# Designs tried in a protein design chat: VHH binders against q9xw16. Part 12

Target 1, 132 residues: q9xw16
Amino acid sequence: MSGWNAYIDTMTAAAPSIKRCAIVGAADGSVWARTEADNVFKASEEELKTFVALFNDVTQVPAKGADIEGVHYVVPRTEESLIFGKKENTGFFAVKTKSAVLIAVYEGPNEVAAQVRKAVESMQTYLNNAGY
Key: E = the ipSAE of ESMFold2; O = the ipSAE of OpenDDE; V2 = 0.75 times the mean of E and O plus 0.25 times the DockQ between their complexes.

## First folded at step 1 (VHH)

Design g7 (framework vhh_gocatamig_d2)
Fold by ESMFold2-Fast, scan of step 1:
Structure g7 (fold): chain B 132 residues (1-132), chain A 121 residues (1-121)
Amino acid sequence: as target 1 above (132 residues)
Amino acid sequence: EVQLVESGGGLVQPGGSLTLSCAASGFTFSSYALAWYRQAPGKKRELVAGIYSGGSTVYMDSVKGRFTISRDNAKNSVYLQMNSLRAEDTAVYYCARGSRYSSGWYEFDYWGQGTLVTVSS
């Protein structure tokens, strides 16, 4: 049976520099799937609820940044369905679909970030086309 | 086709004032952090002031209270108002755009050509 973990596996295979990732509900931040074991995505339910609410008004996010896994990221800019942040040599990309938010945390330079963004945006397109 | 063009540099006496301007084109200006850097002869380039997309500002200690960074998103411009200028402020001043994948203060992807500020009698 295909669970949401298959989409996590697809993203991590497409961009091996993704350290941790999750697919969460856009309305409430509930976890649908996440990386586990040695690379477990550690965000709390309260943090995820706060994070997905950022997509209600992305224009406010660059002024205050965003918190994921207890780490505060500087958000240099946003797009309507994309929030990304950077902290030293780590970063994240988060995209909103109709029903979900995909979050990928990575480590590495801008070349690595570009691959992670591509993987996350490809999955965003796939899920939107699948009605999610 | 990202461009940053500085203007407003010149020769001023100690205690004088200058306003530097940076005109930006080729990107969504309101979405990016911008900074002013300077480099004196024989010295490393250093951050003078920065402004986030949301309007929050940062300054190096030696210019705090004397310099003010501001932005005008309608004009795609960032400014540095320099008051109470000192001989040690003599440098080429550069406008820089924060990288789309960074916080804006430790990595920049585009730089202007620079404008010379000389503080002497």
Scores: ipSAE 0.000, ipTM 0.127, lowest interface PAE 16.7, mean pLDDT 82

Design g8 (framework vhh_gocatamig_d2)
Fold by ESMFold2-Fast, scan of step 1:
Structure g8 (fold): chain B 132 residues (1-132), chain A 120 residues (1-120)
Amino acid sequence: as target 1 above (132 residues)
Amino acid sequence: EVQLVESGGGLVQPGGSLTLSCAASGFTFSSYALAWYRQAPGKKRELVAGIYSGGSTVYMDSVKGRFTISRDNAKNSVYLQMNSLRAEDTAVYYCAAKYSSGWYRGYDYWGQGTLVTVSS
């Protein structure tokens, strides 16, 4: 719990088009840190449990899509540790580390999406190297 | 010119304490995140502790409860208080700084390092 909010602040500063984000436990979807107040990440406990379980078999996700904050996203494809979705001019990137899943919801065009992906993947690398 | 100058390293016995200091110049200190990294002989450089411009802190699990990072913006300095030192804490300790927008990106500036040896 201590200091995890600093990573949230880092991701939102790196990609200002991130509207809401969270760091959750990979095993159970428990929230370690999330954006708060006017930018509160609103996903329910049950939704997060379901979401992190998608990383057990990412190959099935494009057929079903993914739900975050009650919004259904089309997932065009997945990579081993990356799930991303789009809904018009909004979307998300989620990456799995050793112990965590990072979720960032953003708004903006494809150029913005590329910056958000870069920020999330950079944080994934950082946390994996730190043993998380 | 940007400078980060570490001091406070030395030889200490197991269970002892040391305070490392890092004096910064050449950039707007209050806008930067600061961190302490260490590199032991034959090992990869690793993050020990970090402090953001707003004061939030992060620690490596093996040092939680033993080490405390702090900053003094008026003095352009960051500190690492190390208590209950162990032989495995022996390393060169580096001060690092980056503009607050990215722990993930790598550090903009690095100090020269200060050696900490924990031995009887």
Scores: ipSAE 0.000, ipTM 0.100, lowest interface PAE 18.6, mean pLDDT 82

Design g9 (framework vhh_gocatamig_d2)
Fold by ESMFold2-Fast, scan of step 1:
Structure g9 (fold): chain B 132 residues (1-132), chain A 119 residues (1-119)
Amino acid sequence: as target 1 above (132 residues)
Amino acid sequence: EVQLVESGGGLVQPGGSLTLSCAASGFTFSSYALAWYRQAPGKKRELVAGIYSGGSTVYMDSVKGRFTISRDNAKNSVYLQMNSLRAEDTAVYYCATLGYSYGPRFDYWGQGTLVTVSS
């Protein structure tokens, strides 16, 4: 959806360390909006369908990890609506709302990661309150 | 208090082996993923190996088949067995909780142990 691009812009403005991000459908992983051009979010539809299905039982994810953009991330633990991972200096945060999954890939140390998590969780709260 | 303390670093010849150990205290060790990172002179820090709470592992491509990460939850320890060492493995090796932690009490790093591979 074209209107969803505004939310991508809002998140990247709030946390400039986000390298790439997307908003996808929780049921099927369909892309609603993503970063483009030099910051294009490169996950395939098949990968996203697999990824959003992880939210059906997040307790299984730390044992197996998660794949985003063809990169395998170690997931140290999960929360009910949050999956996050790390590989070297790259990491991600993914949060589920009623209808959507928000994925943000970033680069940097734990201080940067904390800022990215805040931006993603703020958007999660906003979308849930908006009925998404 | 939370601590990660590395040991086992040293000087070894190419083709040799070393075992690094990391003793953890002050947190629920069995619930955390742990990792070994390294930083060579003039290079960025990189993830060498990680081990999930469930026991599954991840490795950097250049160490696959040579290094093995393992954990002992009863001893609150994580290990890195390094075989067939090469000069390019020379680095300070760090033990850490793997990935991002939610708060400051969950972000744990050791002080590092030096591994030098030299003829």
Scores: ipSAE 0.000, ipTM 0.113, lowest interface PAE 17.1, mean pLDDT 81

Design h1 (framework vhh_8ghr_2; at its last look DockQ between E and O 0.16; V2 from the best seeds 0.00; counts 0 for: pae E 8.3 > 2, placed apart)
Fold by ESMFold2, look of step 4:
Structure h1 (fold): chain B 132 residues (1-132), chain A 123 residues (1-123)
Amino acid sequence: as target 1 above (132 residues)
Amino acid sequence: EVQLVESGGGLVQPGGSLRLSCAASGFTFSSSYAIGWVRRAPGKGEELVARISGSGGSTSYADSVKGRFTISADISKNTAYLQMNSLRVEDTAVYYCARGYSPPLPPGQFDYWGQGTLVTVSS
């Protein structure tokens, strides 16, 4: 009945290197949808509340990094509505919409990262235009 | 069975007011649901006019109606309302009440719809 899982499927289909992803509420980090089964997105409620609050001032995030699923990532860059985290051969892109934060965790080289970013930003644009 | 029944439509002059009602049955208003008003004019697509959480705590409006329309809910009557003020000819449409889930649904993700009530604004 809910259609939020369809948007998870859209992002993972657009960038197959995404290993886990989620759509969470921007105000409180509540999970609207996530990858499930053997690829469950395992971030805790406490982590997600802290994580979405990073978007309150993205300029401070590179100095401290970000934690997701108990993993600490270095944050080499941010933009007003985007956080890029990196650890070894894994990373994440997170983007904020009007109402949500989209989080995609991936593995692979820099070519893969560009595809992941494009997938989440395309969904960000779609949801923003739809009022979310 | 889940049902939504709209009422209160009719003919009204520009600048006038009208209140639409959406009586729900088969479920109880709660924070698990959201109620929306969607309108369709002949030859136009759907427009989500207003949305309220089933607890009444969160509302949103289309830019085209902000400041003129107010959505509300009376949980004790299991009924949502759309107060439409300062009506314009372009507000002429069939207005549908629809149910969705919280958190906010993606666009077009309502699972139950009413039959619609016609609002005509003309001089």
Scores: ipSAE 0.014, ipTM 0.162, lowest interface PAE 8.3, mean pLDDT 84
Fold by OpenDDE, second read of step 2:
Structure h1 (fold): chain B 132 residues (1-132), chain A 123 residues (1-123)
Amino acid sequence: as target 1 above (132 residues)
Amino acid sequence: EVQLVESGGGLVQPGGSLRLSCAASGFTFSSSYAIGWVRRAPGKGEELVARISGSGGSTSYADSVKGRFTISADISKNTAYLQMNSLRVEDTAVYYCARGYSPPLPPGQFDYWGQGTLVTVSS
């Protein structure tokens, strides 16, 4: 088991609304770790390669949305290192570090989004400080 | 005993190049570890210049050196390298090689350090 699995566990435990997480390489979408078992993160590496490339120009993402696990999400807005999407009572937050992209898929009302964002951004800050 | 030994530092003119080496002993490069180059200029704090996983599969760079510096590792030699191109006066510093973990382990970023090698960029 990769040590990155511990980071997956940490993110998943940060909020009950977080259902699945993944840590992938920012350059190529390679999977470093993902939620397994009952709530397995199902995105393919090909899909993830496309997804991480969105960070090359985040300004264009709201116009086209984002796909994760075969689900198309509306992206209301983006930030330099943050892409988030919504679909009904589900959504995702993805943050980019120096070398990785952290993805958290959540289920719940809009009110839970703030906690999910906080969780991924906290991890982002930690990894950035560590050079990742 | 874990030991890191840097070499390759010296005096170079602006625009020049240097290649630093970090020979590691007492442990073997693997995906569990990471090697970092950290520099310290007089009167300034430490700056993580570049980081590479022990397997060589993941790299990162400080914005200040991105596009100019390249970190690499030769697993067979248990040695990490820092290729420094287009050197600037502000790159002048003591460069340290340090061992860390991949993924990072709190609380410390690095647990072993080399003695450092001086890089001076001057006209």
Scores: ipSAE 0.377, ipTM 0.745, lowest interface PAE 1.1, mean pLDDT 94
Fold by ESMFold2-Fast, scan of step 1:
Structure h1 (fold): chain B 132 residues (1-132), chain A 123 residues (1-123)
Amino acid sequence: as target 1 above (132 residues)
Amino acid sequence: EVQLVESGGGLVQPGGSLRLSCAASGFTFSSSYAIGWVRRAPGKGEELVARISGSGGSTSYADSVKGRFTISADISKNTAYLQMNSLRVEDTAVYYCARGYSPPLPPGQFDYWGQGTLVTVSS
């Protein structure tokens, strides 16, 4: 179970503004790893199932937004296998790999968003190369 | 008494094909398990080349083999296969069948491994 937490730790070390994050199955939204303790990622099974299904057609997402941890985010646009959104000073980046979706929720201004995106995309590349 | 036994390795010319088999015993293929094919070339680290869910529905491949290799499972025979087409010299490696989980273990982390089967691609 917790072996995937090393990859969570890598992303949060690369972008300390990540408040909560998770690695979930692309097919079903099942949680492989998530931040714990003070930074527990709290999305429900139903919400994650719905969220990962958004990657079936990312072009439809800006019209309806996205829900993570019971919070509705405005998604201004999508890019490739990337969905991102913002609500006030909280935002997220989510990327799809072959078999996983990486979700990082952060807090802060646009300057920290770029660092979070880079951390998530770097892990996406690594996992794709590893066959996940 | 979990056991994975590979077969089908051998010498093949570049551009040729091989089918590897992985016979599992001591557990039943199910949605809780996954089967991976992991290779190790001489002097290199391990690479997960293909993964299939124990239910047979979900597959994934390393970019180096995508479009050339196909993983499949026969649940009634409790056997997984790796069909390798358009083989290249750089595919030369020992190929291991390994049991994983859903959610999967981290890359390269499986709980039971076969003995490995050598695939040599050369002229």
Scores: ipSAE 0.090, ipTM 0.475, lowest interface PAE 3.3, mean pLDDT 87
ESMFold2 (binder alone), look of step 4: mean pLDDT 81; pTM 0.818
OpenDDE, look of step 4: ipSAE 0.020; ipTM 0.340

Design h10 (framework vhh_8ghr_2)
Fold by ESMFold2-Fast, scan of step 1:
Structure h10 (fold): chain B 132 residues (1-132), chain A 122 residues (1-122)
Amino acid sequence: as target 1 above (132 residues)
Amino acid sequence: EVQLVESGGGLVQPGGSLRLSCAASGFTFSSSYAIGWVRRAPGKGEELVARISGSGGSTSYADSVKGRFTISADISKNTAYLQMNSLRVEDTAVYYCAREYYGSRYSGMDYWGQGTLVTVSS
C-alpha cells in the first residue's frame, strides 16, 4: 500500500500527534491507505462504510456522534466537508474531498488538535486540486 | 445565528487604557472554539493580537502587545474582553473580534464582528 501511503506519511510528518490515520474512498469507505504496524488504523470495512455515509448529511451527525475504531466520539458540530469528534484527551478530524475521505485520530490537548486539523485540511486541499 | 458584537472603541491618548468587549450569541464558549482579536491599521495587513480558548483556559499574544494587552473571557456572560494598557500611536487600528474553530487556519476565523475603531493620538 505504498502509492497512497506517501500522503499518510505527509500528514503524520506535519502533525506528529496523529496516532492513526487513513485515506478511504468517499463512495464506499474502501481503504486506499492507512497507518500500519505499531499504529495500525483498525476500523472495520463496515464501520468505514457507515462513517463515509455520514457525509451525505453532516447536519445529522452532532445528534448521534460518530464511531471510529469502535470508539464513540461526541461530535459538537460539523462543517460541509468536515466531521470532527472528541472523547477526553483524544479526538479525530475527517474531511471529504471529491473522491476520498481522510481520517486522522490524535491524542493531546487543544493546541495539538489545531495542528492535526491544519494537516488534514492541507491534504484535503492538495487532493482536491489533484482531482481526487 | 452566530453573531459577535464589539464595543469599547474610541479615542485615547498615548499611555492610556481602553477595554474592548465582544458579546457572542448563537454559540456557547467551549473547548471547540477560540476567540481572537484581530486588528487592521490603515494601509497595513491584519494582525492577530490576542487569542483565548473558548473554555477560557489558555491565552496567546502577538509580540507587539505582550505585557500591555490582556485577553479574558466570561463564559457565563458569553463575552470576551481585551484590556489594552500603555497604548501607543502604533496601536491605532480597527479591532475585530473573531471566532476560530480549532485550527481553521486555511479559512482563518469563521465569524467576525463589525469592528471597532481605536485611535491613539495626542
Scores: ipSAE 0.000, ipTM 0.089, lowest interface PAE 20.4, mean pLDDT 80

Design h11 (framework vhh_8ghr_2)
Fold by ESMFold2-Fast, scan of step 1:
Structure h11 (fold): chain B 132 residues (1-132), chain A 122 residues (1-122)
Amino acid sequence: as target 1 above (132 residues)
Amino acid sequence: EVQLVESGGGLVQPGGSLRLSCAASGFTFSSSYAIGWVRRAPGKGEELVARISGSGGSTSYADSVKGRFTISADISKNTAYLQMNSLRVEDTAVYYCARSSPYYLPSALDYWGQGTLVTVSS
């Protein structure tokens, strides 16, 4: 059991609309922790390696979109350490810290998205302050 | 690179004392996380015996060591200590220093030292 599973539990408790989430290494996309069982985060290692590399130049992402769990998302815009996307009623928020990338996939309307973003950014702030 | 290096382990008789040190490098102590001491004896699971915030905030101890062990931190030296008094044969274990998660996730440990052996024997 990874100690990082406690971070997964905290994120899902903070925003119940998160369906699946993961914490992966920023350098290589290696999975540190993810939701399991009925809520298993399904992205492959190759997909995650490609995804974390998007943070090397987020300005290119809106033109290409992003793939998570084999699903292609439209990315309307990015911020320096934030990539988010939408596909109909499904969306994601991904944030980069010094050492990690946090990814949360949710379902629901735009009102729900705001709560998920807040949860992910709060965790990002705490991990950055802790030196992760 | 984050590293934790333990020192101070050894052989001691029952009733004796030892002081373990944990020197941290690659990060500085802050209010955002804690340092814990975890021990593992042959044939037993791991036990978190003591925890302290890097800023010198809260401390906690396992019931098995409460009153005998004291955890402390010297922020200027970026070093945590475990003072072990009134040692018992059942304290024999490998002792690990580990960095804890942010304070709201105190059970998550992300970096561990190599461990130091403490043997309490007559």
Scores: ipSAE 0.000, ipTM 0.124, lowest interface PAE 13.2, mean pLDDT 80

Design h12 (framework vhh_8ghr_2)
Fold by ESMFold2-Fast, scan of step 1:
Structure h12 (fold): chain B 132 residues (1-132), chain A 122 residues (1-122)
Amino acid sequence: as target 1 above (132 residues)
Amino acid sequence: EVQLVESGGGLVQPGGSLRLSCAASGFTFSSSYAIGWVRRAPGKGEELVARISGSGGSTSYADSVKGRFTISADISKNTAYLQMNSLRVEDTAVYYCARHYGYPSSYGFDYWGQGTLVTVSS
């Protein structure tokens, strides 16, 4: 198996409120690693292909929202290489690196969201510096 | 059986060019891997000179070679290349092709080729 599972473990250790997460290819949405078992990340390959294509023009995303695991999220705004969304008590952060997209789904209040964002952005920086 | 086999090394004059090839077998280039070129000069440590994502979408270079070396990959041929231009005596080294998994707690190269010698001398 892929050594990419170690990055999933690192993110979930840094932000325990991450319920499910994945690292996918930026070009095609192919899954490199994801949470499994009771915390399985359930997005289909077709959904992930659609999702990673959103990074081609993030400015269009707030108008239509984003779908992850069959759940539609409201995206209030985007930043360069960052899409995030909220739906009631759940949310996600997705960041693009040179060749990957990291997606983390969490549950909890705004303090939890801040911790999850830090974990995802730290991993984004690490992977970019590693050439991914 | 995973193998990386380098070719294209040799003797070249300063200012010359060489192209190194890295043929992979026992696995396929994919977005889950990066391929790197690492060199070891006589009496010196290792230097990662260039890296390309397995999908071929992203590249990075050491400052010592930026603008002179170009890394590329032909995914359909499962082969990575290092085009070396404007070669200097300081580029003399054994060049290794290596596969990178991307482990957060290690430097991450899990398979290495046997190396190919590049000598830049008049």
Scores: ipSAE 0.000, ipTM 0.221, lowest interface PAE 11.3, mean pLDDT 82

Design h13 (framework vhh_8ghr_2)
Fold by ESMFold2-Fast, scan of step 1:
Parts: C-alpha cells; sequence; structure tokens
Structure h13 (fold): chain B 132 residues (1-132), chain A 122 residues (1-122)
C-alpha cells in the first residue's frame, strides 16, 4: 500500500461525491495511489499512459475526447493543466502538478461537479507547493 | 516485495559525524514516493527528522536538525542517505528509513526499515 493514500483520503473527504480517484505519475501514468475495494479505480496501465500524455498538448483534447476506465468522455474545453469531461451522469476532473496527475471520477449534477473541481484544484495547489 | 535496509549506525562522540544509508528494493526511486528518516529515542515519541522526494528534487528537515543533517538520494543506486554532523547527546535514537507521502502526512508511511541505533556519548 502506497503512502500517497492519505492524499486520496483528503480529496474524498473534501468531496464525498468522488466515486473513484487516483494519483498517477505525470511522466508515465504509474499509479501512486488509487481508491480501492468497492471504489476501485480500474484504468489500465496503457490507458493511463495515454491519458497523462494528453497534458503534453491539452488543446488537442476537445477534438478527440478522453478515455478513463474504458469510458469515453466528451471534453468540452481544457485549461493549461486541467482536463475535464462529461458522460451522461458521470464526469471527471484531471489536473497536472509538477510530478503527478490527479484524476477524480464523480457522479451527479453541476453542483457536485463544482465541489469535485474545488477539491482536485486544492490538492493540485498543495502538491505543487510541496514540490510534487 | 518492498524492503528498506538501514546501515551506518553506531557509537560516536559529541561533535562527531555519522552517515546512515537506506538501500531500497522492490520499488524504484521516483517522485511517486518520499523517503524519510524517523527517529525514536527512549521515552520520546517519533520524530520525522528529514524527508526527500524519491527523485531527489526536494528536501525538508525538522528544526532540531536543520543545518546539521543533510538528506540525499542516489537514484542510480536506489539508496538514500542521512549525513549527520555536529552530533549531540540528544540525537541518540533508533533511526528508521521509511517510504511514504508528503509532510505533514508522515503517518502515511507505508514501509519501514528495521532501524539502526545511533548513540552519541563520550
Amino acid sequence: as target 1 above (132 residues)
Amino acid sequence: EVQLVESGGGLVQPGGSLRLSCAASGFTFSSSYAIGWVRRAPGKGEELVARISGSGGSTSYADSVKGRFTISADISKNTAYLQMNSLRVEDTAVYYCARGGLYPYYEALDYWGQGTLVTVSS
């Protein structure tokens, strides 16, 4: 078990509507920590490697969308270090730090999405300030 | 299998120096992990004295050891070091190498070495 689980716990406590999340390496998509058991984050190694590479040029992502856990999400727009998507009642926010990518998958309406985004961006700021 | 093995502890006089080593196996040093040195003296709680990111990019120190201890990592050897200078009697403790998350969440340390005893006395 990874010591990074404390950061997963912090994000899920801040936004209980997060169904599954992970912290992965920005360079290779290696899993540092993820939700487990009934909330297991199920993205494959190949999918995560492909996903983190999207941060090399986020402007290309809205034309193609993004795949997480075998689900294709529509990505309406991106920001420099933020990719987010929606698929019916599910969505995700992914943010890049210096060394990591944080991915949070949620279910619910726009109010829930705003809470999840805030939690993920708060952790992004914290990790960047800590040198990660 | 993740394993951390400490070495370099021993008896030293006040004002002396020691270098502790922590050899890691079962994972590769990268920014995915922090490596910390935690000490426990008789009758005292645990203290995280130094932390380094697994990539060697950032370090932090407890106020009690700032300016005296230096943590470093040799990524090619998958080994972390704690250089301890200007040692004091109060530095006497068992020193553990541990893998874990970011400060202040040192309680999230997931793998620990066996510990190495450092005794500072005349």
Scores: ipSAE 0.000, ipTM 0.155, lowest interface PAE 12.9, mean pLDDT 82

Design h14 (framework vhh_8ghr_2)
Fold by ESMFold2-Fast, scan of step 1:
Structure h14 (fold): chain B 132 residues (1-132), chain A 123 residues (1-123)
Amino acid sequence: as target 1 above (132 residues)
Amino acid sequence: EVQLVESGGGLVQPGGSLRLSCAASGFTFSDYSYIGWVRRAPGKGEELVARIYPSGGSTSYADSVKGRFTISADISKNTAYLQMNSLRVEDTAVYYCARDYEYYDSGYGLDYWGQGTLVTVSS
């Protein structure tokens, strides 16, 4: 039994602007947990497999952008463990840990991004310290 | 596909004015970006003359142009402007509009550039 849904709940409580999110395996994009029902994270496993492979060479991502839930996002820049993107009034932050990738999709202008980033990076730190 | 298209360059006499425009497509000014104007004169390196964060309204200028140039952005039109007043012969250069993506960084990283527009200040 995976308890990973509790971490989804923690992130969405910390940043109410998060509309949908998921925790997926870094090696294969397998879903460990995701938001469901009215806030279903609708990315397919094939899309997620493609997305997590971007972390193998993040320097190529700004030139091409990234696709999440069938939406193409502009990726302004990357860090070794961070990909983030924006498309009009939507955006995402994705961070890589040792074993996982956390993806949070939000709606709103740049002013809400700092809260979303803080929530995602706090969880990244926690999972890395837990050996994930 | 990100594109930046400049217009408004030309020949002007010393003391004159020009307004450059930069039309952006493939991203919006709400997309974690700064817009900068960079110039390059023959025999000189590139100089970032003005920078704006359109969502927040923050601006900065090189000392060489402070008080003479004004950068602005129209988010609804996805267009940035450089108003150049009191032009000098030494302002002669190709002017480029560029997206600066330095989100969470202290430097600047210009990732997409326009084609450039020539400004010649001569009598």
Scores: ipSAE 0.000, ipTM 0.106, lowest interface PAE 15.4, mean pLDDT 81

Design h15 (framework vhh_8ghr_2)
Fold by ESMFold2-Fast, scan of step 1:
Structure h15 (fold): chain B 132 residues (1-132), chain A 122 residues (1-122)
Amino acid sequence: as target 1 above (132 residues)
Amino acid sequence: EVQLVESGGGLVQPGGSLRLSCAASGFTFSDYSYIGWVRRAPGKGEELVARIYPSGGSTSYADSVKGRFTISADISKNTAYLQMNSLRVEDTAVYYCAREDYPYYWSGFDYWGQGTLVTVSS
């Protein structure tokens, strides 16, 4: 739904270093909203279905890593409802809410990563409080 | 141009010791960087076993290795070490050296070594 694009806009305004992001359904990986045009989030529905299933047991993810947009990321560790990955100067943060998974891909050093993580976790809190 | 190169892995019996080395190039340990040792067992998740801030000397360890492993760094040689004592079969893993730069809210590593295999046989 078009209403979900407002949350994408909020996250990218809070952390301009987000290169691409999406909000997807936690049950099936269906895209609710994503960045478009020159910043289009290009993950396939098949890849997203596989990715959201990782939240069924996050403790297994560091052993295998994770794939986003056809890129394989090392996942050094996981936390609670958080999977994050790194590949050289690129990375992602993904957080699960009651009904959604938020995914943000960024490029840059750990200072940039910290801003992206804060934006994603703030949106996670907001959506959980809104019942999503 | 940042590179981390591990050495010192091998086969050892339970109760034995190994020292892993991580030679860094393309940055200096006098920068505001942390160096970590992360291991990955064949069928299990990755575990951060030890971390050091070379400029400040602060260290931390996973509960599984406290009292057995010691992390250290030689700033002049730009090399980090992991001294592993009282090795157990469950310490069998590939050990990676990794750099974490300016670890604000997120403890993510931005450069990784190739890994070195440690096998503790029984």
Scores: ipSAE 0.000, ipTM 0.087, lowest interface PAE 15.5, mean pLDDT 82

Design h16 (framework vhh_8ghr_2)
Fold by ESMFold2-Fast, scan of step 1:
Structure h16 (fold): chain B 132 residues (1-132), chain A 123 residues (1-123)
Amino acid sequence: as target 1 above (132 residues)
Amino acid sequence: EVQLVESGGGLVQPGGSLRLSCAASGFTFSDYSYIGWVRRAPGKGEELVARIYPSGGSTSYADSVKGRFTISADISKNTAYLQMNSLRVEDTAVYYCARSEYDFWSGYGMDYWGQGTLVTVSS
């Protein structure tokens, strides 16, 4: 498959409140696809490498939070393949598949957060079923 | 889809030379973006060694490679190159070609894709 950007487009269409998002390698945080132009996802490779390593033991994350795009987020709790964070009116959802991590940064209230989570989890299910 | 494919790695003796190629697709070098070479050696983090802004021709190098490595781009072929001269054992690493909307020294907007190409410098 040649079109990882099509998956970015699918997620942003499903949840328009996603401000920036990316699909990165689970092993190393290498970027496979990300939002571009005015909505460019700005995390450095070093930050992404640190971030994806959090999925090796998600139970440690709520104690220390997570950093994305130089912003420190409070992580209230985690699930086996899900890390989410909040900082005032912004937040993120990140989910791990077999070989990828999907990260979506959004702005808005809890209703918006629920839509973003649904979009990210739907894509996670699709990619896992496709062998990714 | 942004896709970068590296080639040209191999085994070389200290003092030798190699030329790496990076074939790009999914964007053109006329776009306003930077192309760089990032290397990773066992036990080390990523090191940006060189970058170029193809449409403008500006280049920058890490202090560790200045005077030895030359980055260039052929806009018509949508291909970037890293000419590596006077190779040292410490240059041994997997070399990745990367694209960024921002100057690589800023630390943001970098993405890279491909398996990388292994360069081994040893006697």
Scores: ipSAE 0.000, ipTM 0.068, lowest interface PAE 23.0, mean pLDDT 80

